VHH binders against o26223. Designs and how they scored, part 79

Target 1, 191 residues: o26223
Amino acid sequence: MKLLWTSQHIKVTVHIDGKVSKMDVLEAIKTRRSIRKYQDREVPEELIDKILDAAMCGPSAVDERPWHFIVVRNREMLEKIPEVHPYGAMVKDAPVAIIVCCDSSLEKIPGFWVQDCSIASQNILLAAHSLGLGAVWTGVYPLEDRVEGIRRLFSIPEHVIPFSVIPLGYPAENPGTRDLFDPDRIHLEKW
Short names: E, the ipSAE of ESMFold2; O, the ipSAE of OpenDDE; V2, 0.75 times the mean of E and O plus 0.25 times the DockQ between their complexes.

## First folded at step 6 (VHH)

Design s10 (framework vhh_lunsekimig_d3)
Fold by ESMFold2-Fast, scan of step 6:
Structure s10 (fold): chain B 191 residues (1-191), chain A 123 residues (1-123)
Amino acid sequence: as target 1 above (191 residues)
Amino acid sequence: EVQLVESGGGVVQPGGSLRLSCAASGFTFSSYALYWYRQAAGIERELIAAITSGGSTNYVDSVKGRFTISRDNSENTMYLQMNSLRAEDTGLYYCAAEYSDTYYGSEPLNDYWGQGTLVTVSS
């Protein structure tokens, strides 16, 4: 992996299983898509470490950084996630999933941990994409049934709140690029 | 169950016309943006035309002025009127509904694709 500074952004060059991808930040943001179909291939621990490093680099309210992560590779555990997450069927087919959690003991300003964990989740998606992987954010918080289901399944203590479940792997689908720019949503000076 | 069914493909000579149809069921058709993709032999699938839920259209440069995308929400059907067909228009044409990029995890919001309909332009 090489990080190169350009005039306005960092270009990332990644070497994965003989595959080379080069992507600037705007390209990564615009071309990242939710991926729910994965190849039957292991994701190296080195790539997970890089993704989690990126996840922890987001801004955080009052720098509280309440993030904790559970890395799930156990097939039996991945297969149980759809039982507690009604729309998480794709997780059972992923080689690995990351559960983003908030450790409430690290919270310095009430309520902002949701934004902190959202930032961490998006960084996981972008980092995975930049490394040639596909991922999808499946929502847990604020749905009480999903929160408690995931908590029980992974023995998460009461002071820790599961926020999202993000399966990831080498993509087995290509949904293509979306162009979602809508100038009617941009208001100059006033609403 | 979500279904997209394409029809209207066939063999046509250069300069001819075809009208493709995409019949949809199992989702709220009027709420979704809809797309026509083309896949030629040896070339990856490309987006050629799009129509938003509000009726705004977009085309790749190679088909502008020749193809017209439209929708009929009362019939849950999208169309592609193809005029002045060229040999390079040959390929499988796929209907697709709006790509799903949701974190709620809703099953109905996955990409919806049809089976494809073959268009061959030859003399």
Scores: ipSAE 0.232, ipTM 0.638, lowest interface PAE 2.4, mean pLDDT 83

Design s11 (framework vhh_lunsekimig_d3)
Fold by ESMFold2-Fast, scan of step 6:
Structure s11 (fold): chain B 191 residues (1-191), chain A 123 residues (1-123)
Amino acid sequence: as target 1 above (191 residues)
Amino acid sequence: EVQLVESGGGVVQPGGSLRLSCAASGFTFSSYALYWYRQAAGIERELIAYITSGGSTNYVDSVKGRFTISRDNSENTMYLQMNSLRAEDTGLYYCAAEYSDTYYGSEPLNDYWGQGTLVTVSS
């Protein structure tokens, strides 16, 4: 017997009500890229609703689902984010941003809210990509200055922790795709 | 603005060697992780190798032991030394840069693809 690992492209095509999905799940995961340049074009509310629905479908520790979301379309507010987030300059040029937050009152297991909010953030990125939008995850937690800056800017209560700021819009750049498969990170049966 | 320019491709016999270069401008080179991608006819671009801002390297299994990635921060240039070349190595080679911030920088702030450099391994 031989062990074979390859950097191959894996695709799955899904049919829904007899229609082929625009992008299969594996293709969406492999082709999603961070997008920091956006067209001057409004994102319909319907698409934001679909993205947030997908965000809340992620798994969470003991089903605690601690996430809350702030949808920001106000240009003046978007322009203030770079003042408290040094790597958020692109947010001011986005038509909309979603702030992922943890409501600590919903936490059932200490510390797992970070994983829960990470999952929600990734689902936002994948859902946006599947809908023809581009997005980027800009980190907030656990950087104290960013957490407090975002909290102040958006009047976030003390028991709620801002986790990430995700600007999104129709992409004005195409960075291409990456193939990151590394068989050296896979161990069979034991380390 | 930001520009990455590949060079060093050519025609070589199986078992031969080539050294590719990626000359960078318009950004703080030393702060970026740098990548070599390859695209064969009709196939999606694939990551071949990368080098972090700190100098750590990684390779896909098919080129490990044959290819060596390196960087020269003083010259704003990244290299790919390709030894023991095989027919399957034929393709267009592209370089890319990814901002390597202390906290988050896992994807490029600016990801420009140059013209690519063609490597042809023929008998």
Scores: ipSAE 0.008, ipTM 0.135, lowest interface PAE 8.9, mean pLDDT 82

Design s12 (framework vhh_lunsekimig_d3)
Fold by ESMFold2-Fast, scan of step 6:
Order: C-alpha cells, then structure tokens, then sequence
Structure s12 (fold): chain B 191 residues (1-191), chain A 123 residues (1-123)
C-alpha cells in the first residue's frame, strides 16, 4: 500500500505538540540544520507523503527523474543500518528513514543522476524542516562499501544505486543557526 | 503574463493546406509539452497532435500523414502544418501548453490555453 492519510489523533499531535514553523523559503534554507536526535514518537504518513512529493519537485537533467525512494519504519531494519553505515548510528533511533535511490535504467544523460539525487535529498531535508521535523543526510554514494551494504540489506537490484539514507523525526535537539556567508568566495566578473 | 496566441486560421477548400502558429510568452517554452486541440460544432474538444519538450510527436489517427506538428524554441512558437484538408477538419483549433515535468502519473499542474483560431473547410 502507498503512504496513507494519518489518523485524526496523529494529525492533531502534529499541529499541537510538533514544531511547526511558518517560514519563507529563504528562512527555511538558512535555518535548516542536520538533526541526529529524535523524539520517541511516530511521524504521520501524510507528512512523509508531503516530503516525498517535494523530493520529486526538483529539477532533473533532461527530465530523467531517476529517483526512487524506500521508506523504512521497521525497527529491526533501522537498527541494522549502522552495521553497514559507520556514520549512521542515529538512524537506529529515528522513527523513519528514507533511502534515496537511482534507477540507472531511467538515466538519459550519463552521470547527472548524482545531481538529481542530491537535489531530491536536499528537498527532503528542507521539506522536513518546514514541517517541524528534523533530518540528516548520511552519505552512501560514492562509497562502494556503503552502496553494497545498503543494497544487500534492503534487497536493492543491481541496476539501482542507493545514494543517501535520511533518518527523520521530531527534533530532540536544537543546534542553533550558523552564519556561513563568506564574501571572499564571491568574485565579481572574474576569478 | 502567460499568453498563447493562435493564428493562421481561415477558409480553405477541400484538399487545400493551411499552417497554424501558436506564439507563446510569459513562461519557459522549451520546458513544456505543446498540444493542438480541435473543437468542432456539436463535438467535444479533441486532442489532435502533441509535441514533447524533447521533440517527440504523436497524432490522432484521423490526421496522421496529413498534419505535422513542429516547434521552434528560439522563437517560442509551435506550428501545425495541415495538408489534404477535409470538411471534418473544420473547427476551432486551440494551442495548449502543459508542464512536461509531471510527477509519477499525476495530472499536469500547469495548463495554459489560447483563445483558438477558426478553420473552415468549404467550397
């Protein structure tokens, strides 16, 4: 079954207990932080649906849109991710994770799937943040050991490449905002 | 402001030819699939021809071999070359642009329509 509408109780909790911010796009981009600590509460399916809809709204080279997504809620499976991803320890504590994959059979322009899947991954992070959730991008591609480990763990076909693992949930930390603007990286009209 | 403006309609005799143009402004033309629809009196609007952003074309059976759809992205214009015209080709011809980047079988989110240009095939 595809992602379903959440129950009334969970929907009420999202609006009352969840951290729902009304922010413009620029604010969302500037205040998004990697979140690695999550509350022990479920993320409603309707929010996952919204996040995945946003993921698919990214630009794609020659409109190839090669992304596929695996939504993981099974605790046993989440607990096995750190075994194949050494920097994915926080995934076992998340209520849900999204694995962004490339179906190489959909690739029209060689190599651009990496950019396509990067865009999808960033859209997941921004959408999660805008909905009061926290998430973190844990890298899989191009590290061959992680690619094969995730592939085996989730029975991913050989023509499909796992790109990133993104755990998400309601935040249990607030690292604050960073001011990263560096004018020395901006060159006017020439290097 | 988004605009689609059809031109080239008129009165032609059976067996004649006509070229329709659809001039577009206000959006990124090259990213859109473009369509010609025909509305005949007493008949529901029918899709006649489509050209995708990548240039692939398709036609309804009744016009295959007679009509040719093309696009010029540098001029933001789509064309319909109509040959061997028949009385049944009479109608209002509408240009439409639909966002070709539609997600996973969903209906197009961005639709633009022109006002139509009248084609009459009569002696």
Amino acid sequence: as target 1 above (191 residues)
Amino acid sequence: EVQLVESGGGVVQPGGSLRLSCAASGFTFSSYALYWYRQAAGIERELIAVITSGGSTNYVDSVKGRFTISRDNSENTMYLQMNSLRAEDTGLYYCAAEYSDTYYGSEPLNDYWGQGTLVTVSS
Scores: ipSAE 0.000, ipTM 0.089, lowest interface PAE 20.1, mean pLDDT 81

Design s13 (framework vhh_lunsekimig_d3; at its last look DockQ between E and O 0.01; V2 from the best seeds 0.00; counts 0 for: pae E 16.6 > 2, placed apart)
Fold by OpenDDE, look of step 7:
Structure s13 (fold): chain B 191 residues (1-191), chain A 123 residues (1-123)
Amino acid sequence: as target 1 above (191 residues)
Amino acid sequence: EVQLVESGGGVVQPGGSLRLSCAASGFTFSSYALYWYRQAAGIERELIATITSGGSTYYVDSVKGRFTISRDNSENTMYLQMNSLRAEDTGLYYCAAEYSDTYYGSEPLNDYWGQGTLVTVSS
């Protein structure tokens, strides 16, 4: 049975005008793109609060909620992040970045914190997109050099693990839409 | 077919300048992060410069202030302007491209590589 998935071309209307367009969850997921170019425009604190609220609404293993968030707006600090995170070059151009961290002391079951922080990070991306912002997930964990670099730069305690750096801003690029649906990755009942 | 073709290498004296080019075809150039690598004889290949799809740049300390990476999306070409060249800059220079959504590795998981262009800095 060829599931004729009609590729609805979801036109990502990047509303430049700060109007919080009500984007439904499927639209947000399907149209989200990594944004690495930002306008010279500050992100209101209200939007960051909404994003962080969304970040903390995801599930976690046995509800351990191990995540912490560092909100970085200081220009000097933003400019230093690429020094310890080479693939975070765009961070220096963003008006704000969120660093997602795990407090290991909050873990109830070892190892699930990666999933927990991943969910939080993804929610940040989706929330940002739904609010008319662009963002990108730059991986820190599990690369030790990045982990320690970010740790030192932001004086993060040893029991806290930096997980991701997510720069955010009003988008100054439009990467377009993508179709990632692959029916060959779907198995019915068994492999 | 995807192609990356480096050019501009050659022999130059210390203190001299070269401009490398990487001509790309066969993929959506503007959607890719681009990288310059170099490999000296007997040494592991090293990343020296990055430019994101958005135009943000990164340099290793050894080339910072001397090298400039840039891109022209209209021409599907990346450049590396190399000034104040030193003997230690000698090596094979590679162009690489990676779809911009990948940032989880210690090094880029480059989708595409060029064949390289040789830069020799000697008196």
Scores: ipSAE 0.023, ipTM 0.515, lowest interface PAE 4.0, mean pLDDT 88
Fold by ESMFold2-Fast, scan of step 6:
Structure s13 (fold): chain B 191 residues (1-191), chain A 123 residues (1-123)
Amino acid sequence: as target 1 above (191 residues)
Amino acid sequence: EVQLVESGGGVVQPGGSLRLSCAASGFTFSSYALYWYRQAAGIERELIATITSGGSTYYVDSVKGRFTISRDNSENTMYLQMNSLRAEDTGLYYCAAEYSDTYYGSEPLNDYWGQGTLVTVSS
């Protein structure tokens, strides 16, 4: 019955800078860190495509999948993001950023688009990490000034809500791994 | 290894000024949120000032307009400029740094605390 146990361990194999990397899903989740320093290297289009494919594979309330994505590579546009986003200073140094948006016309159940876009954002971070890239989630929604600032910068229509800005690049830092397991937050049977 | 070394504490009269420094080593300083905490006699250690990796600053109401937090990423040092000091500002001041794996900042880990620097405001 070894086959039943081995099927629970999923391995992802990717080519990164000519090297083959293997990473468990659990390993990817536990070792992913926010990366805010990037090498002066372009991220290939094919890696962005893989990341966006992963972003769209998240669960969605009533399968509404309201997410849209803006891929920003233009340096002048990246340099303007910190003007409207206080925690976005690192974006100007990134080779690319992904803006996760909600198209409210696709929403089937009120309010669940926030969870949908959160899942898409986390999938971007995990996929980037699995591909040897670093990324960080910079929050936009629900902060009205950031929402309207990003909307204006990228000509986003009124029925679309910018949710997060995620710069990506080859990492120029290694912050290490955190051990965050806290058994006091686990309640058995009752609170 | 992570090290935080605080300096600049002392005894001052009400209305005086002090500048605290926190020199950091052992981590990528510019990527982290940094904090000043105060522990006054008889009360729990409280967060009084925050500076994010992006340079945004936040203060508790009791110090707004009097204290200024800043950072120098080239020197791996964080500062707290304290003006118009009051008796209630007396306390042990701790700097803290955290592995910021968040877009808003979070509380620092205990192993990233310095030893503290004492500020006494009295005549």
Scores: ipSAE 0.011, ipTM 0.211, lowest interface PAE 9.3, mean pLDDT 82
Fold by ESMFold2, look of step 7:
Structure s13 (fold): chain B 191 residues (1-191), chain A 123 residues (1-123)
Amino acid sequence: as target 1 above (191 residues)
Amino acid sequence: EVQLVESGGGVVQPGGSLRLSCAASGFTFSSYALYWYRQAAGIERELIATITSGGSTYYVDSVKGRFTISRDNSENTMYLQMNSLRAEDTGLYYCAAEYSDTYYGSEPLNDYWGQGTLVTVSS
């Protein structure tokens, strides 16, 4: 690992699978797209570890860190997800999915776990993108039928709440970059 | 010189109440997040309550609804009102302070610690 830094930015060069790769954080944020088509190619465990490490770097309310992650690679299980999660159809085609969960016994402040798990989920998307992978956040919470379906499918205990399912893999599509900046959403001093 | 001094500990019966104080000096009190920790015998020190520089409060489940943290910036003092005390609440209670209001980050680093005040809940 090689540390590079300037007066404008701090960049870290990271060795992944024998190659040096990097992506500026603003570039990652601006260029990340939801990817729903994946190559028939396994995602190395090392990359999943890096993604989950990044997920756990997010801030949380009172540092409660309520998140747990289920890594799903089993083909039969991935194929069952759309049966309980209808807008997760692309999950069956992904080599791997990450289920982001809240363990409610870790909550220190009621109700902030949604923000906490949202932060972890977004970090998964950005980290995957920076590593050359594509991912998409498919919503589970707060849709009761999806929550119960995923909980039942993966034997998730009652005090644990499945929040999102994030399929990921090497992209088989390139939807391009969008320019979404809207200055009308910026209010100075007052609304 | 920075000082945090806890007081108000003592011996109480189960179901009783105590009010702990943490008097601070040597820093800009209103700019700090403040914390109460407790340490029972043989147990690691446990964070139990937080109050941010903006006044938002947070509690662990074991004390929620029984304990109330507050601050008086004009007196440079933080308080912990402890009601419905149980034997399991016995321990040393510490106050701590963190310079920046980093509530949504990693665990508090806690720049300053007090010496602790003993609370014993005994029947």
Scores: ipSAE 0.000, ipTM 0.105, lowest interface PAE 16.6, mean pLDDT 84
ESMFold2 (binder alone), look of step 7: mean pLDDT 80; pTM 0.790

Design s14 (framework vhh_lunsekimig_d3; at its last look DockQ between E and O 0.06; V2 from the best seeds 0.00; counts 0 for: pae E 10.3 > 2, placed apart)
Fold by OpenDDE, look of step 7:
Structure s14 (fold): chain B 191 residues (1-191), chain A 123 residues (1-123)
Amino acid sequence: as target 1 above (191 residues)
Amino acid sequence: EVQLVESGGGVVQPGGSLRLSCAASGFTFSSYALYWYRQAAGIERELIASITSGDSTNYVDSVKGRFTISRDNSENTMYLQMNSLRAEDTGLYYCAAEYSDTYYGSEPLNDYWGQGTLVTVSS
């Protein structure tokens, strides 16, 4: 039985004017794109608060909630991030970035913090998108040079591990829609 | 078919300038991050410059202030302006393109590569 997956072409309407439209969760997931170009426009603190609230709503292993967040608005610091993160060039152009970190002292079961912080990071991306902002996940962990670079730059304690840097802003690009559905990746009952 | 074709390489004296081009076809150029790599003889290939789909640029320290990466989406072409060239800049220069949603690796997970263009800086 060939499951006829009707690919509903979700028109990604990137509201360039920052209008907060109510977006359902499936729409947010399907239409989210990495945004690397931002308007010269500040992001209100209220939106950052909502994003951080969303970041903390994800599950974590045995509810350990190991995440911490550094909100960076200082222009000088934003401009320094690409020096230690070679693939974070867009961070210097963003009005704000969130650095997701793990406090290892909060970890209850070793190793699950990566999943926990990943969930938090993804929620940041989805929340940002739903609020009319653009964002991109720039990986820090597990690359030691990036981890230590970010650590030094922001004076992060040794027991805290920087995980991701997520620049945010009102989008100044529209990368378009994508279709990533692949039925060949779906297995029924067994491989 | 996807193609990346580098051009502009040649022989130049120290202190001279070259402009490399990378002509792209077969994919949505504007949606890709673009990269210049170079490989000197006997040395591992190195990333030297990048430009995102949003035109944000980054450079390795050795080329900062001398090299400029740019892109023209209307022409599906990336450029590398190289000024104040040095002997150590000698090598094969490669163009690469990567779909813009990947930032997890130690290096770009480049989807497409050119064949390279040779730059020789010699007196």
Scores: ipSAE 0.021, ipTM 0.500, lowest interface PAE 4.1, mean pLDDT 88
Fold by ESMFold2-Fast, scan of step 6:
Structure s14 (fold): chain B 191 residues (1-191), chain A 123 residues (1-123)
Amino acid sequence: as target 1 above (191 residues)
Amino acid sequence: EVQLVESGGGVVQPGGSLRLSCAASGFTFSSYALYWYRQAAGIERELIASITSGDSTNYVDSVKGRFTISRDNSENTMYLQMNSLRAEDTGLYYCAAEYSDTYYGSEPLNDYWGQGTLVTVSS
């Protein structure tokens, strides 16, 4: 058995025959946390491709699938994101960021693109975590100043809405987990 | 029974130093971003310093170089070291925490707040 480590005790078990054991889906969901500090280490293109494949596998209202993605690796562009996103300071230190966008021309059912892009964003976070990376969703929509700032920076056309900016990289922090299960929020048969 | 309890406030002369502490209980401290806010008489509460779960720090311009925010996850405590204190630093200092696993950003909407500790800089 081989253990692969990222920066903060996140391990991927490699069996003696060379196969990689990944965490199961429930474990991935329960242990994913927002990561805002990254190693100075490139993320391979093939991992970004796997993450984007996972992003596109979410359910979509009437199968409209309105999401588009911008992959940003250019350091100068990453450094400009904090100028238009007040909580995006960590993006300048990330090796890559994904901008999740909605192409409104693909919308079939009014308003459901928000859920579609939320699902895609969460799939990016889960896929990154399962691959030993860390990521954080920095919200753009529905905050008008952030939407227009990101649109301007990346030459996004008017019919396309930037939804989220997700920097990612190999983690350089290991935030603790908490038990989020609250039985008071579960109602049997009736409210 | 989440609690944030500030301590370390007091009266100090201009040019003096104070260290504020914010002791946390009832939540997984290492998963939270932590903040110091200041409320001065006749002035709206403002964010003066922040520290992320990954130890990245940020400061408002008026305190840069004079104040240092830090955290000790083993003790569930956040600190604000205040040096070269000025009369305008007088105010109630509040610690606040926000769960780091969030996508909005947090300055106006912190999850947890302390009760405040008074710092008075006067001769």
Scores: ipSAE 0.480, ipTM 0.719, lowest interface PAE 1.3, mean pLDDT 87
Fold by ESMFold2, look of step 7:
Structure s14 (fold): chain B 191 residues (1-191), chain A 123 residues (1-123)
Amino acid sequence: as target 1 above (191 residues)
Amino acid sequence: EVQLVESGGGVVQPGGSLRLSCAASGFTFSSYALYWYRQAAGIERELIASITSGDSTNYVDSVKGRFTISRDNSENTMYLQMNSLRAEDTGLYYCAAEYSDTYYGSEPLNDYWGQGTLVTVSS
């Protein structure tokens, strides 16, 4: 009787409603979709804490970790975001939004904060997806009107740069499956 | 208010030419990809031409060589020059604009649409 061991599987371990749920990390990356419609259902603070923990696990240029996060649950504030962000209409219907910001006083390498905050923003999307939530990244930086509008609305200081607004909630839509692999984008050894 | 307004449609004989315009109000075109769509009777709306914020253009095969898309960011206006018009070009022509970096991790979504301008190639 021979036993055959299969290849190692990589799992993302999550706790949802007191239960352990495993999702392969490649599956999470490939199945995440931008979600712009949300159920009338509050997101527990515990899940937001887990999402922000994941956001802060990303690498950053020379470990500068320039990110700050504003968690917005107040209805009046969520309803004001579309007034300064013309493509953020879904934010008013979200139970919560996370604003990813750069504190420029934390930069150790000039100009890499955009990559750093992009990594944190993507980790928010993946963590939300793995926890059964839907989210979408709405762009703020480098659009000056949006940066100025969000800064005014949330009293963000001059040295802090709002980068993205990420509404999230339990999804009320399913955009479906996609296959995005394009071998023409792959170059071996040189262009 | 943000809106797109098409103009320049009309009745033209086969082989003729029309120039369509799409004017933006309430926003500046410069950061937007711009599109022309058409909808003939009984057919789904189809994309026929696009131009990026960097002036790179693309066309469907049925209009390639006959139609030219262009933009004038200083006038917040996009154009479609239509030459050698055929009966099958008859339809409602819509412009659309998409902000290139509006949403990350999702397919691009046309953010603004016009109301359409009618082109009739006379029978």
Scores: ipSAE 0.006, ipTM 0.168, lowest interface PAE 10.3, mean pLDDT 83
ESMFold2 (binder alone), look of step 7: mean pLDDT 79; pTM 0.777

Design s15 (framework vhh_lunsekimig_d3)
Fold by ESMFold2-Fast, scan of step 6:
Parts: sequence; C-alpha cells; structure tokens
Structure s15 (fold): chain B 191 residues (1-191), chain A 123 residues (1-123)
Amino acid sequence: as target 1 above (191 residues)
Amino acid sequence: EVQLVESGGGVVQPGGSLRLSCAASGFTFSSYALYWYRQAAGIERELIASITSEGSTNYVDSVKGRFTISRDNSENTMYLQMNSLRAEDTGLYYCAAEYSDTYYGSEPLNDYWGQGTLVTVSS
C-alpha cells in the first residue's frame, strides 16, 4: 500500500479548552457528521467569526455573494425556532445558531442564490467541524411556511429570504464515520 | 521567499551509498517537521522518512535500517543518508516542510516543497 500525504492541513486552536487539531480538507469532508446534541457550553465569538469568514469564502454565481447571516444566542429566541421549524427541535438546546439568508437586492442572476447559500451553509458545517464544534443543516427554503415563520420570528425584511438554520456547539455525541463512496454513480465519458 | 533545495542525487551501483541534502531558506526551520518523499517511475509520490521539530524520526518499512534522516537547525539543512541502495530506490527525491507547534496556537502556512533530486541505482 502506498503512503500518501496531502500538501495542506488545517490547524485548529481552541483557546477555551486548549485543544489543538490538525485536519486536512479531505479528512474534514469525510469525517464531518450532523451533530444534534450539544454540551452546555458557550461558543466563543472568535470561533463564530472564523466560521462566518469561511462561509463568505465560497464561490457564488457571477460573484454575487448574496448571503447575510443572523447569529442567534438568545435562549428565548432559540427556544422559539422549533415552533416554526418542525425538524429544528435540537435548536432549543444549542448554545448558538446561524441563520443563512439571501439578500435579494444583491442577486445578479435569478435563482442561483439557492446554490450560493447552499455553498455557504456547507462551509459553515465544515468550518465548525474543523474547529472542534458540531453542527447540523436544517432546511428553510423552499418551504414557504418555514420561510415566513423564520422571517416573522427574526424581523427579516421582505427582500431577504431565510435559507437555512444551522445550530452549533461543542458536540455531546460522537457518531462514527460513514463509508458513502458508490462507484455505480460515476460514469466515464457518457452515462 | 521560501525555498527548499535538494542536492546529492546521482548514479550509484546497488549496495552503494548517497547522502541527500535539503537546504531551507525563508522560514524558521527549527519550528518545522521535515519529510523526504520519493517518486519512482510509474508510481505516485510516497513518504520515505520524517523528522519532527524535536528530532523524532519515522521511516517506511522498505528503508528502515538502511536510510537515516537527520537535521541541522544551525545550518537550516535536512539530510537523508542512504545505505545499501537497491534498484527499487531509484526515483526523484523531494524534501518537504510542515509547520508544527505544541506551545502556541498559530495558523498554519501551506506545506513547502522542493523541486526534487534524481537518484538512479543501476548496475
């Protein structure tokens, strides 16, 4: 068997618990799992800033970068999210959640903001994982009841569309890595 | 400007010896873990030997007991002493450097690579 190494690694330093981790991009992608159980610990603002910086580094259609983010730490507001999002029950127990939004005034090409916000959401999940946190993507758009519920709850203006809610925190569960590679989904040259 | 420059490659007969050098500039050498990789014809680049900033060494099984990696922090140079060379040791040898720090948190830089030096073991 060959010994292979990547040329890049992500080094993570978590100040509050003294954890230092090294994880390359492929390892981060392959080992990231949805985390729905969180420790009763605050996430430092510095880590949220790093996650949001990573979110904004994603590609976007014609570089429109239509994303805006709402950072929710208020316990009463987190506890209200499950009332308007049926699959967001875990949010009430999270120390923080990020709501990914599209500012339609920044949209340059119709409809691609969905892909742009999906990319930003995935970057949030990977960045959180690389920093020793756990997170889960919960869908808002295109379900109009969820879109309007989240809009009302967070006073989001009509030209802004809530796309996803991502609760995050220090993980209180440790699911194993999945083996998802399926060569039957790969077609060479033609279908 | 960061540079890693390999030297010491050449043609040698089976059973012979060579000493490779990797001269580094443009970064704090003593803070980096250092690696020798080999790229043989028809196979991908593989890790042969490593040395940590503290001086701990590791080797792939095929070179254990034959190759010795070392570093000289005062000269900013890493070495690979290659003894009892075999035909299968033929290839391009690359050095690489990777930042490592256990005391203070810092953001990593990209790994640094040299351009390679050719070793040919032939009778």
Scores: ipSAE 0.000, ipTM 0.079, lowest interface PAE 22.1, mean pLDDT 82

Design s16 (framework vhh_lunsekimig_d3)
Fold by ESMFold2-Fast, scan of step 6:
Structure s16 (fold): chain B 191 residues (1-191), chain A 123 residues (1-123)
Amino acid sequence: as target 1 above (191 residues)
Amino acid sequence: EVQLVESGGGVVQPGGSLRLSCAASGFTFSSYALYWYRQAAGIERELIASITEGGSTNYVDSVKGRFTISRDNSENTMYLQMNSLRAEDTGLYYCAAEYSDTYYGSEPLNDYWGQGTLVTVSS
């Protein structure tokens, strides 16, 4: 494959468990994988705080920033998530999960909260990866049964919409990186 | 480490039966769709049977009614029950796993294959 583009690498210094690691932004994006197997090891609150800080730094339509987050560490609650989310079986084995929610009362422009919460979800995945953790995005919205199941399980108010459930932990699997670049999907000047 | 290990292959006469097993480790088995592929001499590897995380099955026409795929999430094992075997069923049988959520977060583990188990149907 011959590419027409040149890239600039942006280097970031990250503090994790007292260690300093350096990861290129492009490398982080390219090497992030969905992780569904976790070590039996707690994730420090400090790392969760850093991940949530990063989640809230995403762009948001008309700067509405409608996101709210539920941090779930309670084992009994984590074990109940697969009962209302059929593809969330891995959540029961995770040390922690983050539920990304939209507070519809904060919405300034109809419908864009879905994009806002998608951006927050992706930032959680990238931040977790940069800190040496693994995570996976399990979809909730717009599947009505999952939305209502998660709402009931976590006592979420009717004006708040659960968007995604993201379990995370120290990875216990190491999938390889994927080569997904497809130049046939790039159109110059016109379709 | 993700591992898939096939077993149960062997030599069988036409009309006989075999049961293949695929034992999995290193991933959350119940969250994955699972596949049996067959590699016959001179033919490229083909998908012959699949089972989703919810238990829905699909088969290539040549094995429908003769082969049954199943999964046991408590044992992290997938099976292929093969009945009424024909000479054309001879080949290496591989299992594979892929994340099955088709809406969000779907990322296949394309490189996670077993080493294969040989099935020979001969008189």
Scores: ipSAE 0.007, ipTM 0.205, lowest interface PAE 9.0, mean pLDDT 83

